# VHH binders against o75319: the designs that were tried, part 294

Target 1, 181 residues: o75319
Amino acid sequence: GNHIPERWKDYLPVGQRMPGTRFIAFKVPLQKSFEKKLAPEECFSPLDLFNKIREQNEELGLIIDLTYTQRYYKPEDLPETVPYLKIFTVGHQVPDDETIFKFKHAVNGFLKENKDNDKLIGVHCTHGLNRTGYLICRYLIDVEGVRPDDAIELFNRCRGHCLERQNYIEDLQNGPIRKNW
Below, E stands for the ipSAE of ESMFold2; O stands for the ipSAE of OpenDDE; V2 stands for 0.75 times the mean of E and O plus 0.25 times the DockQ between their complexes.

## First folded at step 19 (VHH)

Design ra19 (framework vhh_h_nbbcii10_fgla; at its last look DockQ between E and O 0.55; V2 from the best seeds 0.00; counts 0 for: pae E 13.0 > 2)
Fold by ESMFold2, look of step 19:
Structure ra19 (fold): chain B 181 residues (1-181), chain A 122 residues (1-122)
Amino acid sequence: as target 1 above (181 residues)
Amino acid sequence: QVQLVESGGGLVQPGGSLRLSCAASGFTFSYDRSYALGWFRQAPGQGLEAVAAISGSGGSTYYADSVKGRFTISRDNSKNTLYLQMNSLRAEDTAVYYCAAKYPWIDEYDYWGQGTLVTVSS
């Protein structure tokens, strides 16, 4: 299908690099088949993503896709030279330990292999907000030792939208540190 | 949890064939094209040897010189399974075979199976 995701138009396409990290968050890009249902200024394709990253004088070195469908775009729509990882992440629930582990493992592996460059990890779910913000913040808290409120504030400021899901916010602020590196 | 489970090992005569399978759980091949998959082996009295690898996209393969033309690596994304077809087996192919997975941007394989024994003997 070519159904525009609910409220997708309401979110800025791409955030800003989170200072002191290698993260940048964005909403899901939509392949050309969706553009019939969008005004020109609303379009945000895979090509638009890379153009916007380049406009920020940045480069993506990895895309982590937190959706479980390819209906929005196909990995083949991305440059073959950019690594792509899908991590199935169920919406509306705090991600389970296996999902958190996969995310941490991917980030740690990327940082190790990219220690001599400044390429970014691009992370998205459907809206680039709740699941994306949760996993980025969980990484910063558990692995980098960032205080929960500081991680959330950094994400919100750089994404340009605040995390909305209270169960995610509450787990980040009050939940246990996860040891699942 | 990511798990890799090998099967299909056993005793075979020289010149025979075996197909090894590696069932993956905890990730899905069709969505995780960033993982590279490989087979390694450890023969009696020898170190660990890389045997074959296949890229996350499935388009590129690697084979050790010792197995070129005899072994074929493949993957079936719908079954979440990696395969090693071993033909024209020789005594020196006797080893424990391990499947392994890694991200393409790191040097090390991070996920390993338990191994399956292949014995080539008369």
Scores: ipSAE 0.000, ipTM 0.248, lowest interface PAE 13.0, mean pLDDT 86
Fold by OpenDDE, look of step 19:
Structure ra19 (fold): chain B 181 residues (1-181), chain A 122 residues (1-122)
Amino acid sequence: as target 1 above (181 residues)
Amino acid sequence: QVQLVESGGGLVQPGGSLRLSCAASGFTFSYDRSYALGWFRQAPGQGLEAVAAISGSGGSTYYADSVKGRFTISRDNSKNTLYLQMNSLRAEDTAVYYCAAKYPWIDEYDYWGQGTLVTVSS
C-alpha cells in the first residue's frame, strides 16, 4: 500500500554532506501516489530529493536504498545517470556481516571509480537514520579508522537527527570490526 | 544470499540454436539498476571469457567479438531471469557458460552461478 511510514514526517528530508566523506543521508523519498496523503510542504519525492541536493550545490553519484520494502519508489523514478543499489536491510536489528560487507564493497567500488569527481553517495532507509547511520558509521569506523564516537557525532550532526537505536550505538562503540574484504 | 542458477545447456549441432537461462534469487530485477548481469564461458583448457553483458539500467549491452550477431543477452524482470539466446552455434562455442552479477560501478563480478555446459558437435 501507500500508507505513509510511521514517524516519516518527523525527520528532515535530507541531511548535509558529511565533511571529509562522500556520504549524505536522507529519508526515503515517496513516489507520487503518496502525495495525496501529504500536505504540500510534507511531500518528498525522488525529484524533490535531487532538487534539495542541488540546492546544497552537491550531486548524487550513487543511491543506496536500505529499506526492506519496494513500495516507496521505483528505480525508474531516478535519473538514469545515477546508479541505484538496493540492499534489503531488516530494521531494528544490527545488520549482519554480509550486509555490512555488501555496503562496504559497494562504497569502496564507487570511490575507486569516482576519484575524478566529488559526487555523493546517498544512503537512505525509511527515516534515513538508524540503519543508514549504522552502516555509514560502520564504514567510517572499520574502513577509515574513525573513532566510533566521532563517527556517530558526525553522522548525527549532518543528518540533523541522532541515532536512536541503542543496539546500533552499542555495536558501533563496542562491537568488533567487521571484515572489509 | 544472491544466487544464480544457469540452465538450458546441452548438446547441439553446429548451426543450431540454444537458449540459456539464469534464474536469480536474493535480489529483484525490478531494481535493475542494482546489478549488471553477464554471461561468461570457459572452454576446455582455456580461461574464462566474457561473452555478453547487460547494464543495470538495461540500456547498454556488450558482446564479445566472437559472438556478435549470433548471441543476444536479455532479461525478464517479471521472472527475475537472465537469458542468452545463442544462434548459429559453432564448435568453438563449446564451453561451460556462467551467469554473473555485479554492481554497475564495479568492474569485478561478485556473484556467479555454477555454470551450464554447452556442447556444439556434429
Scores: ipSAE 0.497, ipTM 0.783, lowest interface PAE 1.0, mean pLDDT 93
ESMFold2 (binder alone), look of step 19: mean pLDDT 80; pTM 0.819

Design ra2 (framework vhh_h_nbbcii10_fgla; at its last look DockQ between E and O 0.34; V2 from the best seeds 0.00; counts 0 for: pae E 15.1 > 2)
Fold by ESMFold2, look of step 19:
Structure ra2 (fold): chain B 181 residues (1-181), chain A 122 residues (1-122)
Amino acid sequence: as target 1 above (181 residues)
Amino acid sequence: QVQLVESGGGLVQPGGSLRLSCAASGFTFSYDRSYALGWFRQAPGQGLEAVAAISGSGGSTYYADSVKGRFTISRDNSKNTLYLQMNSLRAEDTAVYYCAARYPWLDEYDYWGQGTLVTVSS
C-alpha cells in the first residue's frame, strides 16, 4: 500500500489559535522517512510544525497526540522542553468516557500550570480534524459551558476545515454532558 | 498500571554520596513526557517531605531548601529511569526515600514506589 496517511495531503498542516482558548489544532507531523513520498511543498515535519507556530507568534506548551499509532514521528523529534502526551483514541466512533476524562484532565492540568504564560495546547490526530475537533469541542462544551454549535463553528473556522463525521457532530449537539473528573 | 521501583539506598558516612534510581514501567519517558516525577522522604517518626521533582519534559526542577545545592534530580529516557544524586550527605538526610509519579490528569502524586532506606551514620 501507501505510506502517507489517506487524504493527509488534503488538509492544511496547522490551524489558527482558537480565540478565547489555549487550543491550536494540526494534522500529524511526519518524520523525515515519510518525505520520500512527498513533494517539497507537501512536507510537514515536527520541525515544520514548530516553525509554523512561531510564524503565528505563538508557542506550544503541550502536544496532545490522539493517534492510535506511534508510526508518524517520535517524541525525540520534538523540543525537549515541550511536554508530549499520547492519548490513544479510537477513530470512527465517539471517544469513550475514559478518553474524554483523560483529555479534560490534561487540559485542566496544563491551564493550571501555565496560568502565567500564553503557551498553547497543540492537539492532533491523523488529520487534525475529527477526533481532534470532537475532544476540543467536548472540553469547551462540558468544562467551559460553550454552546455546542458555537464550539463546532469556532473549531471549524480556526482549523480551516469542517468536522466531517456525523456521529461526532450529533453527539456534541445532542449527547449528554460528560463528567469532568 | 504505573510501577516504580527504587534502588541504591544503604548506609553511608556523613559527607558521602549515594545515587538513588527509580525504574519506571507502565509509561515511557521518550513516548510520554508529561508525567511529573519526584522524590519524597520520610524520616523515622516524621511526615513525608518533598525532596525534589522534575517535569516530564525535564525542563523544570524543584528542590527543597534543605537539599538545594547537594542533591540533583535527573532522568534518563533511554533507561526509563529517574535518579537522585545525593552528595554531602548529613545525618538529617536519613530517611526512607520514595519515588513518585503524577499523571497530567491527576491532582496529586498517586503512584509510589516501595521506598529505599538511606542511613547516614558513622
Scores: ipSAE 0.000, ipTM 0.180, lowest interface PAE 15.1, mean pLDDT 85
Fold by OpenDDE, look of step 19:
Structure ra2 (fold): chain B 181 residues (1-181), chain A 122 residues (1-122)
Amino acid sequence: as target 1 above (181 residues)
Amino acid sequence: QVQLVESGGGLVQPGGSLRLSCAASGFTFSYDRSYALGWFRQAPGQGLEAVAAISGSGGSTYYADSVKGRFTISRDNSKNTLYLQMNSLRAEDTAVYYCAARYPWLDEYDYWGQGTLVTVSS
């Protein structure tokens, strides 16, 4: 269906680029069929996403969709020039090692092939906060060697919202480093 | 949990045709359009050879010189299946054929099927 996700309206549509990284987080854009259930100022479509990114003088080079559903928008709603990666990620639980690995591998691959530009990796789940924040922070911690608290603070500040799930925070702060292939 | 399962292999005479299928699970073609898909083959005593590839959008295709004009790669998003239509088969086409998937920005394929044997013999 096209019901608005719970609490979706409560979150900023797009965060800021995370300084020192190529990451930007945002909440899930909703396809046109959702607009009838939203006030004009609440609408956030795939088109709106790209407009907002441009307003920040940035450009998306990759979108990683972590939602566990396919009802929000279609890849066809995105420009063909921007690759779209779906990583089905269950909410509320710490992503498994396979999911973490897939995310890391995708990001590293993108960075390797995009050294000549400054295009961003856009990451989103439903709210663009918990799953999104965890995987971005997990990457920064495991791959870039960033201190967990620094990674979390950076993400929270740039997203404009703080990670909410204690199990995610706890795993980031005290959990084991996951393998980097 | 991404899995690729090839089928359609078998024995065929030179000049014959065969259609290979690769059923994908763990990702959906229509929603994972960035996945590039490809066919590879390994003949007895030889290394792995790229045969054909198709971009995530389906807009671009690649063929090895040895199969150009004879083989056609295609994808059906509704069936989540990759195909390789092989026409005018030759003895040198005898090999185990593998289906594979990768991110478009990577050179290496991350996911592989178990392979299906194609034997071209009179």
Scores: ipSAE 0.280, ipTM 0.663, lowest interface PAE 1.9, mean pLDDT 92
ESMFold2 (binder alone), look of step 19: mean pLDDT 80; pTM 0.818

Design ra20 (framework vhh_h_nbbcii10_fgla; at its last look DockQ between E and O 0.01; V2 from the best seeds 0.00; counts 0 for: pae E 20.5 > 2, placed apart)
Fold by OpenDDE, look of step 19:
Structure ra20 (fold): chain B 181 residues (1-181), chain A 122 residues (1-122)
Amino acid sequence: as target 1 above (181 residues)
Amino acid sequence: QVQLVESGGGLVQPGGSLRLSCAASGFTFSYDRSYALGWFRQAPGQGLEAVAAISGSGGSTYYADSVKGRFTISRDNSKNTLYLQMNSLRAEDTAVYYCAAKYPWYDEYDYWGQGTLVTVSS
């Protein structure tokens, strides 16, 4: 259906580029059919996403969608020039090794193919916070060797909201490194 | 959920000083910098009045003309607390003072504390 996700309005639509990375996090954009249930200032569509990114003088090169549903928007709502990747990720629980690997593989593939530009990897779940933050931080920790607390702080600062799920935070801080291949 | 709890109210003589505090929970000042914070007051028999406001970054402040030069709004990110330093208090400053927070994309404040009473009397 077209019901607005719970607490969706409470989060900034788009974060800032994470310095030293190609990552930017945002909450899920909602297709036009949702607009009738929103005040004008609350609306955040796929078009709005790209406008906001442009306002930051950035450009999206890839969108990774971590939501576990397809009801929010369609890939067809995106520009044809921007690849879209769906990784179905269950909420509230730490992503499994397969999901983590898929995310890492996608990021590494993008970076390999985009060495000649500065396009961003846009990542979102429903709120663009917990699942999104976990996987981005997991990548920074496992692949880039960033300290867990530094990764979390960096993400939180740039997203404008803090990771909320204790199990995600705990796994990032104290969990094992996941394989990269 | 965002919660705001005011403290520091009380009885003070004209010309005196008082510092109000607003402890915030449900968001972190250091990370959730988009939140704009403000102080409001309601005197007996009067409507709600905006007193002071501070932007999420802390770079911009607003003061009502009636308190300009006497009141100072500030925030401490390490304590997740908003303050209102009130100097040279007057009888007309007597009111219940409220702390409030809002998202930058909203026109009105959405989160409010329960208020703290300030009484200025000789």
Scores: ipSAE 0.000, ipTM 0.227, lowest interface PAE 14.6, mean pLDDT 91
Fold by ESMFold2, look of step 19:
Structure ra20 (fold): chain B 181 residues (1-181), chain A 122 residues (1-122)
Amino acid sequence: as target 1 above (181 residues)
Amino acid sequence: QVQLVESGGGLVQPGGSLRLSCAASGFTFSYDRSYALGWFRQAPGQGLEAVAAISGSGGSTYYADSVKGRFTISRDNSKNTLYLQMNSLRAEDTAVYYCAAKYPWYDEYDYWGQGTLVTVSS
């Protein structure tokens, strides 16, 4: 139903563009039907997302939705001109190799198709933090060769909140490099 | 593939009792994991209402005010089964009852059964 996700109000709606990358992270936008349970200052709709991105002088070229549900908004609530991709990503456990592979393929495909612009990949899960941070960092580590601690620090700073799940942090720092292909 | 199947619904007189069961397949309940399981209901012409919920360990339960003292949620993790004991049933308890599950790695209730009808009528 219309329940507000646990702790969703505690997180900044949208982070900042991660310098040197095409990524920006945010929490799940909530369609208008949720607003009965929110104070005006707590609202963050799909329209609010695009307004906030534009206020940063940026433009989304892809949204990657990592949630296991469509209850929060429908892809039809987004501008038709913005591609939307759902990658079902289990929460609370390190994503499996198939999920990581799907994310890498989506990002690499976007970069190829958008080499002539500077549009961003927007990535979200429910809170825009743990699953989102894990997959962005996994990409930076495995594909771009960024050191794990540097990737985590960059994500935390630009998101405005630190990764919380210790199993994700441990896997990023100490887990194996996943092959690109 | 996860599947939840409710059973035990039916027609009962006011003041009567029913026990609903929800059999799960495709995942295993565990005593040491913090899964949330719940019962929801939808009466004709009304929205979905949360009825009861229980933690994975069984140590924490929640009940809607409308059912406190009459309904009891329980789980048998070794049988992958969730139960709702409904006593002192009233006409306003008439609804389709749904079982739902929220694993620790999911942020929301994403596993739902198809429902079982409970009708309370003379």
Scores: ipSAE 0.000, ipTM 0.092, lowest interface PAE 20.5, mean pLDDT 84
ESMFold2 (binder alone), look of step 19: mean pLDDT 80; pTM 0.811

Design ra21 (framework vhh_h_nbbcii10_fgla; at its last look DockQ between E and O 0.02; V2 from the best seeds 0.00; counts 0 for: pae E 19.7 > 2, placed apart)
Fold by ESMFold2, look of step 19:
Structure ra21 (fold): chain B 181 residues (1-181), chain A 122 residues (1-122)
Amino acid sequence: as target 1 above (181 residues)
Amino acid sequence: QVQLVESGGGLVQPGGSLRLSCAASGFTFSYDRSYALGWFRQAPGQGLEAVAAISGSGGSTYYADSVKGRFTISRDNSKNTLYLQMNSLRAEDTAVYYCAAKYPWFDEYDYWGQGTLVTVSS
């Protein structure tokens, strides 16, 4: 069991802050026990995550973990000053309305509590791409009124990788209008 | 570089009150980088004791059992200043009090002030 997620090495560890938003996306950090299977330059630990965020002159105020497992790192590996929220998100298909609602609720709660600072919401799944990109874009489209193509372009540019799953892209572009509440 | 400077210590009678201040420079609590902040104390001949801590956002606080209900930690983001309001002071509270800051990615406090002496004596 301590295998590196498929294609995890192929993705940039951390993206850039998405301008005009409070989001930053990254791939799942891996606790020290995974490093036996990684070259030093391939390592991306919870500590490395926060170092990279600091190098961008930013600060995380919330981490939303979209993975269906806790095998990659434990919340105890994160600074106690950073809230952590797990939203179990089924892979391979468009997230259901309950998952989308949980994500919207968490983001709105954070924005209200943090309206007087500049802290970021860090969002990750395993690769920080498909589920992460979908939910961030879904929020921007439904709550902020961003056009689907503009949301997708912004995410792709700031993540440094394009959304890959066609069913997610199709749902963002052509899917039904969803209620926020 | 981050600098922390304590003030407000002094001599006080049992049952009295003091307010300690910790002025921070080299970062802005609300607009640059926020760190967890704390107060520690060391009585003569004793080890260092954690007294109180507050998150960068102010949403989470910690108090030692010995001061709970008597001391209140707070912060003023616009002044980059951390406070410790100490009420109902006792002789056992006599110590040098230190302000400290912790980076979000470390478990230990990285920056320390010079300390301010609090003496509680009849």
Scores: ipSAE 0.000, ipTM 0.086, lowest interface PAE 19.7, mean pLDDT 84
Fold by OpenDDE, look of step 19:
Structure ra21 (fold): chain B 181 residues (1-181), chain A 122 residues (1-122)
Amino acid sequence: as target 1 above (181 residues)
Amino acid sequence: QVQLVESGGGLVQPGGSLRLSCAASGFTFSYDRSYALGWFRQAPGQGLEAVAAISGSGGSTYYADSVKGRFTISRDNSKNTLYLQMNSLRAEDTAVYYCAAKYPWFDEYDYWGQGTLVTVSS
């Protein structure tokens, strides 16, 4: 269905590029069928996503979709030139090691293949906050060696919203480093 | 939890045809831009050989020289199934055939099926 996700309207559509990284987080864009349930200023479609990214003088090189549903939009709603990666990620619980590995593996692969440009890795879940923030921070911590608190602060600042889930925060701050291969 | 399950293998005479299927779960082909899919095979006493592949984003296909013109890789998004149509089968096509999935920008496949045996013999 085209039911608007709960609290979806409460979050900024698109964050800012995370300095020193190629990550940008955003909430899930909604396909056109959702627009009838939204005020014009509330609408955020795949097209709007790209427009907003462009307004920031950035370009998306990859979209990682962490939602656990398929109802929000389709890959066909995106430009063909932008790779789309779906990683089904269950909400509210810390992603399992497989999910973490998939995310890190995909990011590393993209970075390896895109050394000649500055295109961004766009990451989103439903709200583009908790699952998104966790996996981005997990990457920064495990792969880039960033201090957990620094990673979290950086993400929160750039996303314009703070990670909300205590279990995610706790795992980032005190959880074990996950395997990178 | 990506799983690939091959089926359709069996015994066939030279010159015959066979259609392999790979049922995928844990992801959907409607998001095929997320994965490239491929068929591999391993003949007795030999190494793993790439047979055919199909890209997620553009529908590009690849075939090994040994199977070009004889094999066709395809996918059905509605069934979440990858196929390998094998025509004009030869004895040298005898192998265990594997279905695999990978991210588009990677060279290595991350997910593999258990394989299905194809035997071409008179």
Scores: ipSAE 0.345, ipTM 0.710, lowest interface PAE 1.4, mean pLDDT 93
ESMFold2 (binder alone), look of step 19: mean pLDDT 80; pTM 0.821

Design ra22 (framework vhh_h_nbbcii10_fgla; at its last look DockQ between E and O 0.47; V2 from the best seeds 0.00; counts 0 for: pae E 11.1 > 2)
Fold by OpenDDE, look of step 19:
Structure ra22 (fold): chain B 181 residues (1-181), chain A 122 residues (1-122)
Amino acid sequence: as target 1 above (181 residues)
Amino acid sequence: QVQLVESGGGLVQPGGSLRLSCAASGFTFSYDRSYALGWFRQAPGQGLEAVAAISGSGGSTYYADSVKGRFTISRDNSKNTLYLQMNSLRAEDTAVYYCAAKYPWMDEYDYWGQGTLVTVSS
């Protein structure tokens, strides 16, 4: 259906690029059919996403969609020049090793093939916060060797909202490193 | 969880036609335009050869010189199936044909089918 996700309006549409990385997090853009249920200033469409990214003088090179539904927007709503990856990720649970690996693999592949540009990896779930934050932080911790607290702080600061799920935070801080390959 | 299953292989005479199918599961074509799909083949005693590829969006296609003008790669999102229409088949087209999928930004294909044998012989 076209119901607005709970608390969706409470979150900033787009975060900032995470310094030292090519990650940017945002909440899920909603296709046009949702607009009738939103005030004009609340609307955040795929088009709006790209406009906001441009306003930051950035460019998206990849979008990773972590939502567990397909009702929010269609890949066809995105420019053909920007690849779109769907990783169905269940909410509220720490992503399993397969999901983590899939995310890492995708990111590493992108970085490997995009060394000659500065295009961003856009990551979102519903709110672009918990699942999104976990996987980005997991990557920074496991692959880049960033301290868990530093990764979390960096993400929170750039997203403009803090990770909310204690199980995600706990796993990031104290959980085992997951395989990268 | 991604699986690719080829079908449609068989024996055909030179000059004949054959249509291969690759049924994909574990991802949906309509939502996963991030998957580039391709056909490969391995002839007896030879290495793996790229035959045809289609971008995730379906907007771009690639063909090996050896099959250009004869083979057509296509996808049906509603059926989640990749096809290879093979016309004007030649003896040298005899091979096991594999379906494969990858992210467009990656060099290597991550997912492969089991293959289907195509034999072109009089």
Scores: ipSAE 0.607, ipTM 0.834, lowest interface PAE 0.7, mean pLDDT 94
Fold by ESMFold2, look of step 19:
Structure ra22 (fold): chain B 181 residues (1-181), chain A 122 residues (1-122)
Amino acid sequence: as target 1 above (181 residues)
Amino acid sequence: QVQLVESGGGLVQPGGSLRLSCAASGFTFSYDRSYALGWFRQAPGQGLEAVAAISGSGGSTYYADSVKGRFTISRDNSKNTLYLQMNSLRAEDTAVYYCAAKYPWMDEYDYWGQGTLVTVSS
């Protein structure tokens, strides 16, 4: 079935670009088959995502999809010119080191190939908050040397919602720096 | 993390056939269609030659001119395995064959197997 994810309607569709970074976070876009249970103003499709990014005068150069399913939309629903990467990330658990490494590797590869433009990396899970916020903050802390509290504050402000999952927050604040390569 | 393991190499006579396999782990073909996959070869004393590639979407294939019509690249997403079917083999096909993977937006292949030797000789 096409069940709307729990509390998906409660979150802003797309955040703001995180200053000093190439990241923007959003909740999972939903293909047209989900719209039967949505009011028109509640819809947030892959097309709506790109329209909202354009409204911010930004451009996506990569989408990293952290969801554990392929039900929400298909990569072919995205413009052919925008690379798409799925990283299956288990919810409710701090992502394992293999998942963190794959995220870091993808981000660093993108930055190398896009150093001469200003295109953004769009990251989403189901709500664009906990898994998304954790991996973005983990990258900023481990690779960019950002203080944990500063990374969390920046993410929260730009997403428009605070990280909710305490085990993620605890790991970011007090956990070890993870291997980068 | 990501591992690629080749198999299926060996000694074969000219005109013969072999099928190379590349088992992947650390990513899943059916869920992660972002990787481009390819076969490369290196003859003794020579550089790497790209032999064949298949797109992350699975629809597009690419072949070196020297192997067109004789080699077929394919993948089985349910087995997480890349294949190279090599027919009408010639002495010039003798090389170590490598399986490789990359993200579509990158110019370079990042993940490589250890290689499997194919020898075409009487």
Scores: ipSAE 0.005, ipTM 0.287, lowest interface PAE 11.1, mean pLDDT 86
ESMFold2 (binder alone), look of step 19: mean pLDDT 80; pTM 0.822

